# VH-VL binders against Cytidylate kinase (cmk), part 9

Target 1, 230 residues: Cytidylate kinase (cmk), of Chloroflexus aggregans (b8ga54)
Amino acid sequence: MRVPQTIAIDGQSAAGKSTLGALLAEALGYLYFDTGVMYRALALAALRAGIDPDDEAALSELAHQLVIDVTQPTVADGRQYTVLVNGEDVTWAIRSPEVERIVSRAARFPSVRREMVRQQQLIGQRGRVVMVGRDIGTVVMPNADLKIYLQASLAERARRRAAELRSRNIDMPLEQIAAALAERDALDAHVSQPAADAIILVNDGLTPAEEVALVLNRFVYSEQALENGH
Key: E = the ipSAE of ESMFold2; O = the ipSAE of OpenDDE; V2 = 0.75 times the mean of E and O plus 0.25 times the DockQ between their complexes.

## First folded at step 1 (VH-VL)

Design f8 (framework fv_polzastobart)
Fold by ESMFold2-Fast, scan of step 1:
Structure f8 (fold): chain C 230 residues (1-230), chain A 123 residues (1-123), chain B 107 residues (1-107)
Amino acid sequence: as target 1 above (230 residues)
Amino acid sequence: QITLKESGPTLVKPTQTLTLTCTFSGFSLSTYGVGVSWIRQPPGKALEWLASIYWDDDKYNNPSLKSRLTVTKDTSKNQVVLTMTNMDPVDTATYYCAHTEYYDILTGYFDYWGQGTLVTVSS
Amino acid sequence: DIQMTQSPSSLSTSVGDRVTITCRASQDISNYLAWYQQKPGKAPKLLIYAASTLQSGVASRFSGSGSGTDFTFTISSLQPEDVATYFCQQYDSYPLTFGQGTKLEIK
């Protein structure tokens, strides 16, 4: 193909990965999702089954019994994707506060993560996808056609996170947001590393539109990229 | 900016129920990710986590204390209340409430603490 | 429950000395570890979280390192105001647990 069929976006928390991923997918007509939605789907299933989010064996068993899929939007209600658990549309249910409370606890177990990665890989194999996460280019799609590792200064990421929270009517001090992001960076140090063949993109000072235009023009639609895709 | 203060009885008799109130300022328990935790420390001993309550009323209690613990909140009053039943002399400790906030994890550390209140359990 | 063991239980050193305190978790806690300073009659004060991240306003002579099960807290050059008991805490999973504490004194 002439343009990348699989795009992996990894990088620091609040570096703009989801915004970049969504805009790239929109431009290309590809599926977009962040892998966190699959962990949210598992968390929802655990809540419904009455499973303790600290019970690794029960969560691992549940994960193996579930078919979690992510597809192009099936309903025109503002969603960017559709999340299915055993065929049931859970796209909005996974956004509930109850799911938010337990998702990190359920997602921390290696056995659970291995099963989620397996299901993510199946989605990636279909192509025409922009997948966002922490280890997409290294673990989930090691053969992705384009790998981007997104970086931004702590100050810039804090500003972006503050704007996001305000859009949800949550007003947090900027210094507090920066401290939380620094903590998140430290916790993710073991898993969030750029693949050797990833493009390191520093997006300090770029608007989302400028950022997506840069990626499209230099790495997707450039004359060099199009010629190499022949 | 964040301030917490514990209040309640300083003397409790064995078998009685202890009720402690944490009153805070500088944050709201309606804010996403924000929680208040209770920690105690017997004189000269280590810290022991008792319970946590979060913005969405999710609660965690130390399983070693079984059903003795209840934690509730009143978001409009900026208060969190800890109730501990069947007090015993071994429960003599300084009780602290502390601010907890997580970004993308549901466990936490304690960045701001109340001054603590010593509760003595004796006849 | 995750058990946290600190070493040593107490130590006495001189102003200007390098101080090292160790904390061991009974199972892998990744980087979910915090360090607190507690002065006599006072509430604990957070110094370090995420094993190595310094809390805002905390002096740069304090540092933390480690991951998994073995963690170290260091004071590069001990000052008189550093006399306190130091505690580690894991926040990988509930119940949250603390080490037994290390009492630091100056000779």
Scores: ipSAE 0.000, ipTM 0.434, lowest interface PAE 14.8, mean pLDDT 84

Design f9 (framework fv_polzastobart)
Fold by ESMFold2-Fast, scan of step 1:
Structure f9 (fold): chain C 230 residues (1-230), chain A 120 residues (1-120), chain B 107 residues (1-107)
Amino acid sequence: as target 1 above (230 residues)
Amino acid sequence: QITLKESGPTLVKPTQTLTLTCTFSGFSLSTYGVGVSWIRQPPGKALEWLASIYWDDDKYNNPSLKSRLTVTKDTSKNQVVLTMTNMDPVDTATYYCARIRGYSYGFDYWGQGTLVTVSS
Amino acid sequence: DIQMTQSPSSLSTSVGDRVTITCRASQDISNYLAWYQQKPGKAPKLLIYAASTLQSGVASRFSGSGSGTDFTFTISSLQPEDVATYFCQQYDSYPLTFGQGTKLEIK
C-alpha cells in the first residue's frame, strides 16, 4: 500500500546495515544516516573539551549542550549526509581514528543515549528517512513504517570489515577483527534487540544489490503494485 | 505471547539421570543472540544457574556441575533439553528454564518451574 | 566466580514506605546486573536489567542504580503486591551468579 516514510534498520556490527540503508535511501530519495554518526559527533566534542570518554556525568552534560543535526548533503564532496554540531559541519572530522577509538565507550551510557535518542527522534519525525543503528525499531522510531533487523555470521562480518579496512589502507589480521566484533556485540547486546514487528533478514550469501532488491520488491512495494505495473 | 514450560519426571532416585525438556513459543533459537538457560532453586534457597545454550549451539555449563550437565537444543521443535547425571538428594529443587538475550539482558521470560524431588 | 552479596537479608516495612536493597559484586561487572522479583510459589520476574533499565511493563516505582561493584534497588512507595523475595544477578561473566535474596514483608 503506502511506501514507507520511515525505515529502521538494526542489527549486528558489520552486518551490512549501512550499505543496505544507503542503497535503500538512494532508491527512495530519502535521508540516510547511521545513528553512530551522532555518537561520533558527541565523541569529537568530548575530545575537543578534554572529557574522559568513561565519565558518564560529563558526557551527559556535554550531550545536553549540543545540537546535533543530520541533513541531506550540503556539499558535493562524496558525502552521503551532512552532520552538524551547533551549526558546525563535522561530517569528515567525526571519521577520524581518534573518534573511532572512543565512540563505543561514550555511546554505552544510558543517560547519554537518552539525549541522543531525543535528537534522533526529532530527525525521524520529518519522515523520508532511513535510519540505521542498534535500537532504531525499538527505541528511536518504535512506530517506523518498516523495520529490518539484519543478521550475519561473525565470520562473514569479519570478512566484510577486513575488506573495508583494506580499502582504507588498514591491514588488520582477521582474528583480531573477529575478536573486536565479538567484543562490540557483547557491549551492545542490551541495546541491540529486534523489535517484535521487525523483518529478520539474514545477510549471508547476498550481495548488497541483491539485498536491496529483495527489500524493495518484498517489503517496500506490494505484489499488487508489481501486478499493476505489467 | 512468549511462553516457556518445563517437563520431565518429578521424582528421581539417587544415582539416576534427570532429563528435563523446555518447550517454548513466541521466539526462535535461530535468532542471533537468543539463548535458553536452566536455573534451579532448592526449597527456601537462592537461585543457581546451571547451563545455557545459544542460537549458534554455543554452550556454557556451571563449572561446579560441569561433568554432570549436558544441554542440547532442537531449534525446529522449539525445545531445549537438560540432562543431569548422578542425582543426589541435595539436587532436590525447582528447575526453571528461561530465555536469555545476548550477554546483556539477564533472563527476561521464565517457565513456571518444575519441582524435582530426589529420594529413594 | 563472581560472588554477589545482598543486604539486608530480610526487611519488614509499611505500605507507602521507600524500600532500598543493595547488592555488591566481588569484582567489577560494569552495568551487567539484573534485579528479579519472586513471589511465593512463582517463577522470578525480571524487573531491571543493565543495572538501571526498567523492563517493559514493570511499574515505575521500581528503580535501580549503580555501576562497577555497588548496586541499589529501590521501591519508591511500597504496595501490598510487592511482598516478595528480590534477587540481584550478574551477567558480566560465566558462571552467572545470583545474590542470596532479600525477603520483603509488610508489617
Scores: ipSAE 0.000, ipTM 0.403, lowest interface PAE 18.7, mean pLDDT 84

## First folded at step 2 (VH-VL; framework fv_erenumab)

Design g1 (from e5 with heavy chain D54E; at its last look DockQ between E and O 0.04; V2 from the best seeds 0.00; counts 0 for: pae E 17.5 > 2, placed apart)
Fold by ESMFold2-Fast, scan of step 3:
Structure g1 (fold): chain C 230 residues (1-230), chain A 121 residues (1-121), chain B 110 residues (1-110)
Amino acid sequence: as target 1 above (230 residues)
Amino acid sequence: QVQLVESGGGVVQPGRSLRLSCAASGFTFSSYGMHWVRQAPGKGLEWVAVISYEGSNKYSVDSVKGRFTISRDNSKNTLFLQMNSLRAEDTAVYYCARGRYSYGYYGMDVWGQGTTVTVSS
Amino acid sequence: QSVLTQPPSVSAAPGQKVTISCSGSSSNIGNNYVSWYQQLPGTAPKLLIYDNNKRPSGIPDRFSGSKSGTSTTLGITGLQTGDEADYYCGTWDSSLSAVVFGGGTKLTVL
């Protein structure tokens, strides 16, 4: 009945995993991060080293040489976490258009992913962490204290993605966004399976605040509701 | 005019290699997932491989894994299939096809006329 | 072997209607969009139906698609001699991470 020290959040693209993870971590005083930031850090390092993102051997060797860490925010500039590559703060640099163009290419190799998973596992072993991704509860932290698999309808996820793109001045037809999300779901289906011991949370019709309250009251501080019931 | 044109087919001995090319024109090539699909003489369609719009996600049928590699050059609007260690069972017409969306998993709406690969001893 | 099952052949007279079935499992038809393709002798395949029931521009409304559970059907009404061809269903299979096709159905117009 202790407060979970390791929380894994998996689920479909645009289901609200990052929002849930960040708010849950904020409520608990835990580290939050999406594992994708570690692949972005590797991609940045590859760009800086002049490594071809299609060269698996060079990328794998680079990954083994790098110390990629994710910590609580070190600067009050709106960040949710701090990403370090060999001690250098790359939190904002990993969001550059150059990194965006190559991150998927660099992240596709099994040898590279194995090394990134190893580094993710080391961060998880410290505890007091909410880790967000697609295989956290099955591959990265199979022994996580709490596992959540977040779902939402395709229509709801397309709406959320459209709003996000609009905030970045990108205007795409809703049908195209929905189709791209459906293709992404198909790509992730073999990876993004809920762990057998995961809590399936459907967030259609829930605000982020309602999701966080539900998780805290039902799965983190489950005894609190009973103590208040007099 | 939206077109896909395959090239590079021919007659080759078992164990040798071929590189197929598919030249795309009339659309924004870099926005679409692309496929290779083959058809052996008198047989049905067999999917071979797909590559996403940016080139990072690739899948292939198990029978060609380790032998065939799909790739693309978006600056040249060209799709490739590198075929190594060819076997008699790889004899087929090879079509390139455009997926309807960026990852290519749903619907192939534009097809080339195909290029013939014959593996014989 | 084909992962998706189609009848090997169907036949009908001009003006009649036919339906061609395609059955699979939850990992393919059950959870993914289905497409149908027409292949006339000696030609490349042509997309007839995408996203379960949508027609590309230029495909007449005589052609229709539907999906129910782990099965899909192609419907052809007002059958014409020019419809004589091989027909294939196709979809993504999430467990295989692969596109799978049915074995094909040869439509003969009597």
Scores: ipSAE 0.006, ipTM 0.491, lowest interface PAE 10.6, mean pLDDT 87
Fold by OpenDDE, look of step 2:
Structure g1 (fold): chain C 230 residues (1-230), chain A 121 residues (1-121), chain B 110 residues (1-110)
Amino acid sequence: as target 1 above (230 residues)
Amino acid sequence: QVQLVESGGGVVQPGRSLRLSCAASGFTFSSYGMHWVRQAPGKGLEWVAVISYEGSNKYSVDSVKGRFTISRDNSKNTLFLQMNSLRAEDTAVYYCARGRYSYGYYGMDVWGQGTTVTVSS
Amino acid sequence: QSVLTQPPSVSAAPGQKVTISCSGSSSNIGNNYVSWYQQLPGTAPKLLIYDNNKRPSGIPDRFSGSKSGTSTTLGITGLQTGDEADYYCGTWDSSLSAVVFGGGTKLTVL
């Protein structure tokens, strides 16, 4: 099997989608991004325009007027990608607390999401991309060369989340983290399901590097049995 | 039959250059990362370098950086190791080995029989 | 001196079980697949275990690998005289961007 040009990664919350996506993209020299950044870009634009995050009509209109693009990093400042809104670099601007507070509200409308998906598809069509997010393999890139669905046990995901929180100097009990994740799973149960042609990667006990190795082996070595000259 | 055959070894003086080759057969060479590993007389294994299946990624051990260069010609199913500014401590049997994965990070599943490099004044 | 640490030697009688340990750090064994190699006297190394605990075709189930934390262990049951060899652990080191090997363990069958 040839190296896939388009890679879609879906999966459960805290399963490690972004980590896997970034590492795969780095290995392959592909564009990596989480589709969430495009919603954040919209939220930023909404804030700048003074549009209420609860105003669906205004947000939808704004979404259609914006050209949101994502490219490989153009500046060596630690970014994983460059986000452009109408040609303006907003890579770090979209990470502001103000954007964080409203992005969920702005992103919840079907009309907005439809337009975001359209623009995401345009980026996907360029190829050489690892796209992470929700419903990537089913809605955004239904024809992706490789579709991955990351899955991990609740306990494992809770441990991973706990480690992430600790890195931010937040110490939360595992039980509380697990409860929060379970709630998220329940909310997403009918929304984010693996595509029929997605490979299910259960990553319990695997390191990110091991996950990457498994994926690479899948598309390069899937037709070859392990043989040695001894 | 999967096979790797090293060549190019010999006796050279310090400061000289030598180019090793590894001929691959019996498998799709262009699909695999490849390694060079050396072993000094009576010593353990020392990794030297790795090159990805397309040649886009290369890594080498610090002790050879700036002196050794790994490369490959997929059209000829051949792996190379250009060794410049050779030192006495470079004396070893040099093995080429096939990586299990395209970037060659994890495991070497096929090894050649090795070629001997001796650096002495 | 090796990045990964192995005992220099182990010995046992035929039919017994032996284990060879290999210890490293988070940047190597902790985060990456581990392989084990067997080198019979006067021969090239041979892959024995890959991806922590998998056996290539042709390797008998007497050989096993396990990984925990920053350490890995090679197990050999039903020891045979033909198992007398040097054994090396190896993995990728993310901090060094290099493959690293253990110092090797010489297994003697008594």
Scores: ipSAE 0.000, ipTM 0.513, lowest interface PAE 13.6, mean pLDDT 91
Fold by ESMFold2, look of step 2:
Structure g1 (fold): chain C 230 residues (1-230), chain A 121 residues (1-121), chain B 110 residues (1-110)
Amino acid sequence: as target 1 above (230 residues)
Amino acid sequence: QVQLVESGGGVVQPGRSLRLSCAASGFTFSSYGMHWVRQAPGKGLEWVAVISYEGSNKYSVDSVKGRFTISRDNSKNTLFLQMNSLRAEDTAVYYCARGRYSYGYYGMDVWGQGTTVTVSS
Amino acid sequence: QSVLTQPPSVSAAPGQKVTISCSGSSSNIGNNYVSWYQQLPGTAPKLLIYDNNKRPSGIPDRFSGSKSGTSTTLGITGLQTGDEADYYCGTWDSSLSAVVFGGGTKLTVL
């Protein structure tokens, strides 16, 4: 009868995971975050320590030394959440060009990922959280109260990606976008698959507001009469 | 009416402990971040600590870290400040204050009348 | 020393206008919402301005707030003898992970 306390959102690239996650968390008063911030925090710490982002052993050791926490905003400056590294507010510092340049290199190591997942699990154990990623429902929060796997047709994801790129003044041919998304789907198949108990949400033709309302009405606040069913 | 009422102040010797309480009424206590602010005699305001609405996030001024602990019991609508290893410079009126928002850094819109702590030999 | 700087006192005649400045840095006023508090003699502080320039219910529009860069200003028009009080600016400081107040400004209405 109670509303889900932990919500995992996984899904296809460009299917709208972060938008749904943020709106759903806002409606519930929950913490929202994309787990990519964990890796940006590590990358920032590596830069500050002069650690080579290709040195797996040094990065793994650094990851074990850091306590990375994500909380609701502590400052009214347009942030969606506050990111702390050993108690220091790094919310905006992790968005720097220097961090973005190296985060993919730092994030590729399994030993780094295992420690980041462990810390994500600690955050999830607090409850009242919507966590977005690729394997949240399978690895990070395998016991999440609600698991959503977002899908949309390749054509619709390409259209959304194209609109997003155009809003950033980037003009890329639609067929090139679609091909890149299809290749990402194939590459991600082993890692980003739905949990067995995930609700598959196909969001073709839905606005973000319609998608949030559907999730809230069907899967968060649903009413049930046990005697007669609905 | 929205009210905050502090209690637990008194005269204590240096090195002793004291627990302050703040009873909240007239609002949904569990939705708001809560602060302690102190004011030494004849001095200005000094912020002491804040706790988020659910109790998981806590911050305090450096001079009290390791000695003072902010906490809350949302089932009893009560905020606490556990004050250990008290020093003469902790002598002040201690105010309980409500933050405008759940994490409580966006203004303190309701204040109690304060409780006096005097640390003297 | 205090990271937020206010003048220690200001005075003016009834009916006049005063401003009270508060200066800080990018880690506090520059990137965080500012609040102003009034403390009448012998009483608890009272929120006067929040979110840089907004007034709570019951605060007269004679009180205004503004922020520019790393500085904030409280304006009080139509001064009354009942406005005689101490005034504090306050904000979050991201580098200290703490709320910081200015040292306070005593307003005397002559």
Scores: ipSAE 0.007, ipTM 0.423, lowest interface PAE 17.5, mean pLDDT 86
ESMFold2 (binder alone), look of step 2: mean pLDDT 94; pTM 0.959

Design g2 (from e5 with heavy chain G55A, light chain S95R; at its last look DockQ between E and O 0.08; V2 from the best seeds 0.00; counts 0 for: pae E 12.9 > 2, placed apart)
Fold by ESMFold2, look of step 2:
Structure g2 (fold): chain C 230 residues (1-230), chain A 121 residues (1-121), chain B 110 residues (1-110)
Amino acid sequence: as target 1 above (230 residues)
Amino acid sequence: QVQLVESGGGVVQPGRSLRLSCAASGFTFSSYGMHWVRQAPGKGLEWVAVISYDASNKYSVDSVKGRFTISRDNSKNTLFLQMNSLRAEDTAVYYCARGRYSYGYYGMDVWGQGTTVTVSS
Amino acid sequence: QSVLTQPPSVSAAPGQKVTISCSGSSSNIGNNYVSWYQQLPGTAPKLLIYDNNKRPSGIPDRFSGSKSGTSTTLGITGLQTGDEADYYCGTWDSRLSAVVFGGGTKLTVL
């Protein structure tokens, strides 16, 4: 055991966190997940219970009543991980348009974030995990063995989001995508900051393969990284 | 009842120091970003500083940087502003305010009554 | 000088509508959530609008907020003499790493 056991990936939306996280986890045999699924699971539960996503007290109470777990895939259907809410497999249900419309509203409340972070911390304590989010290295796993903060220009992030949407057969004008990313950045600005000990990775102009190789060679398998594992 | 109560204001000469306190009650203090905002007599609001819920991030307005330090003690539900090298232009009512979010950038949804700082020769 | 620009004063008669503008830049209003605050004479500020257009519990729907580009607007309909106050816009500025307020607008109900 010379390699990092816990890896935190933070950064801006559409900066490539999920791609990097999934590829690193695959290379290491680790659990991978984006902590955004915790808030999607809460949003799904709120929709099913008829709870207003702007009602902080009701959402906080609901968050305390849910047990949200993320595990290695339990079904070979192309999923990267399995999401369970009180034992129910909701892996695909949390991707619905209804959930997507409200997840950012549900995710903004401190009391909701506190409970979701508690559950994220429990998952992280299992080790052998690559966790992707906005405050993983500062709050969820403040002692993670490796912390990466991804940065990319708005133009690059808009292009990446446009490609993602087009792969889902959604053709949205680039200007509209950039505006939406800017609004998301403003919403997330209060939580999305690099940890003091995070490696800042500016990934404009890098392919996913180049980014993964950089991380593995310089920060996972380097002589310094192997020594720091003690 | 969510409440913020400032204290520690007073009259001091230029170059001296004061420490303001803000006692919080009725909410989980350690989950919220916190602010100091000041208002000079007859003037508008001027933001002074913010500290994140866990004190890991602090920001302040340029005019006070290096002189004022925001801090918090989550075990005592208390926010502080240490004000050194006070100047006449620091004369104001100082408000403690709670941010809606953990880092406190948006929407100050609870305000204290303010405490008055007067800096004069 | 205020980073956000508001008119220094506006006035209207009881029952009428008034709007208060607030202009900034991409580093503040353009890319960040805007809040509006009411300060009645002799009192602390009170949050009136958050997240560009949301009202806290207890704020009447006569108060509304909107945002377009790098500008935001507070609307007040059915003016009452009790609405006479100073009104401030505020938001995070990513370039300054600071919260910025407008200079304030004094609303006079004539």
Scores: ipSAE 0.009, ipTM 0.440, lowest interface PAE 12.9, mean pLDDT 87
Fold by OpenDDE, look of step 2:
Structure g2 (fold): chain C 230 residues (1-230), chain A 121 residues (1-121), chain B 110 residues (1-110)
Amino acid sequence: as target 1 above (230 residues)
Amino acid sequence: QVQLVESGGGVVQPGRSLRLSCAASGFTFSSYGMHWVRQAPGKGLEWVAVISYDASNKYSVDSVKGRFTISRDNSKNTLFLQMNSLRAEDTAVYYCARGRYSYGYYGMDVWGQGTTVTVSS
Amino acid sequence: QSVLTQPPSVSAAPGQKVTISCSGSSSNIGNNYVSWYQQLPGTAPKLLIYDNNKRPSGIPDRFSGSKSGTSTTLGITGLQTGDEADYYCGTWDSRLSAVVFGGGTKLTVL
């Protein structure tokens, strides 16, 4: 198998998709991003335009007017990627609490999602990309060269989420975290299924480096190929 | 100096075709969604169709689907409505209107004076 | 028969305030920007209110729009004889993928 040009990573919440995606992209010299950042970019634009997150028509209109791009890091400030909205760097702006409050509301409309998917696909078509998010292997990049579905036990995911929350100075009991994850799993059960041609990667007990190694070992790559990606 | 001027209206028999035009001036036509709206004699406004700024998106009212087609030529700043298989109930003043936004989902901020279409045997 | 419902007529004396209601559903007024249009006798419609409550340039502040839930209201204060016209509410309907108008309200200045 040749080195895949497009890699789709789906998986359960808190399974470690972002970590795997970032490391894999780094190893290959590819672009990494989570598709969620594009919805956050839309939400930011909506806030700036004074558009109600419950106004479907306005949001859809806005989505079609925006050019959202994601590129490799352009500034050495710790970012993993650069997010552009109509050419403006909004990489950190999309992380504001104001955006966080409304992004789910803004993203819920099918018309908005269709446009976001279209723009995500444009990025994917460039190749040399590791894309992480929801339904990447089935909807966004159905023809991705490599599809991965990352899976982990509820207990493991709860531990990982707890560690993330602690890094944000949030201390939540594991039982509560597990319950929340279970609820999300139940909600996603009907909509977030692995692609038929996806590799199911169970990462219980594995380090991120080990996960990357397992994926890389699935295809033939040379030093030259890696160098060309850098 | 923003202006819309409709043309192409007239008297036709049922089953015939008619093509309406709307000439736009005074603004960047290619940046706006455009609408057709009609009004039967003594009746209210009825939306007919919308076309996005780049013609990538079109919608029309159910009563005209399969018979009417909205289109545009941005190089000529002109909006069109091709009306086929005309019926008596299509009799109305037809207005072209500029959408406030690129896809024209909401708000029509500029209207033409309208052109009259009469379908009668 | 119109997707949006308006009273067929309203009337008031000069100087008074009138309100015109427009009711719909979640798929139209509930989730989308509403516009109001004024149509003077024998003329083309004119945009009066857009984006629920905004006035285009040239529209006096006597005209106002408000939206709540699945309904919207046009307010006219200081009624003038020149305000005698038909008024239409309009919005996008997400379910129908269409612009929808109210049936229109005839305002008579007594």
Scores: ipSAE 0.012, ipTM 0.540, lowest interface PAE 8.3, mean pLDDT 92
ESMFold2 (binder alone), look of step 2: mean pLDDT 93; pTM 0.958

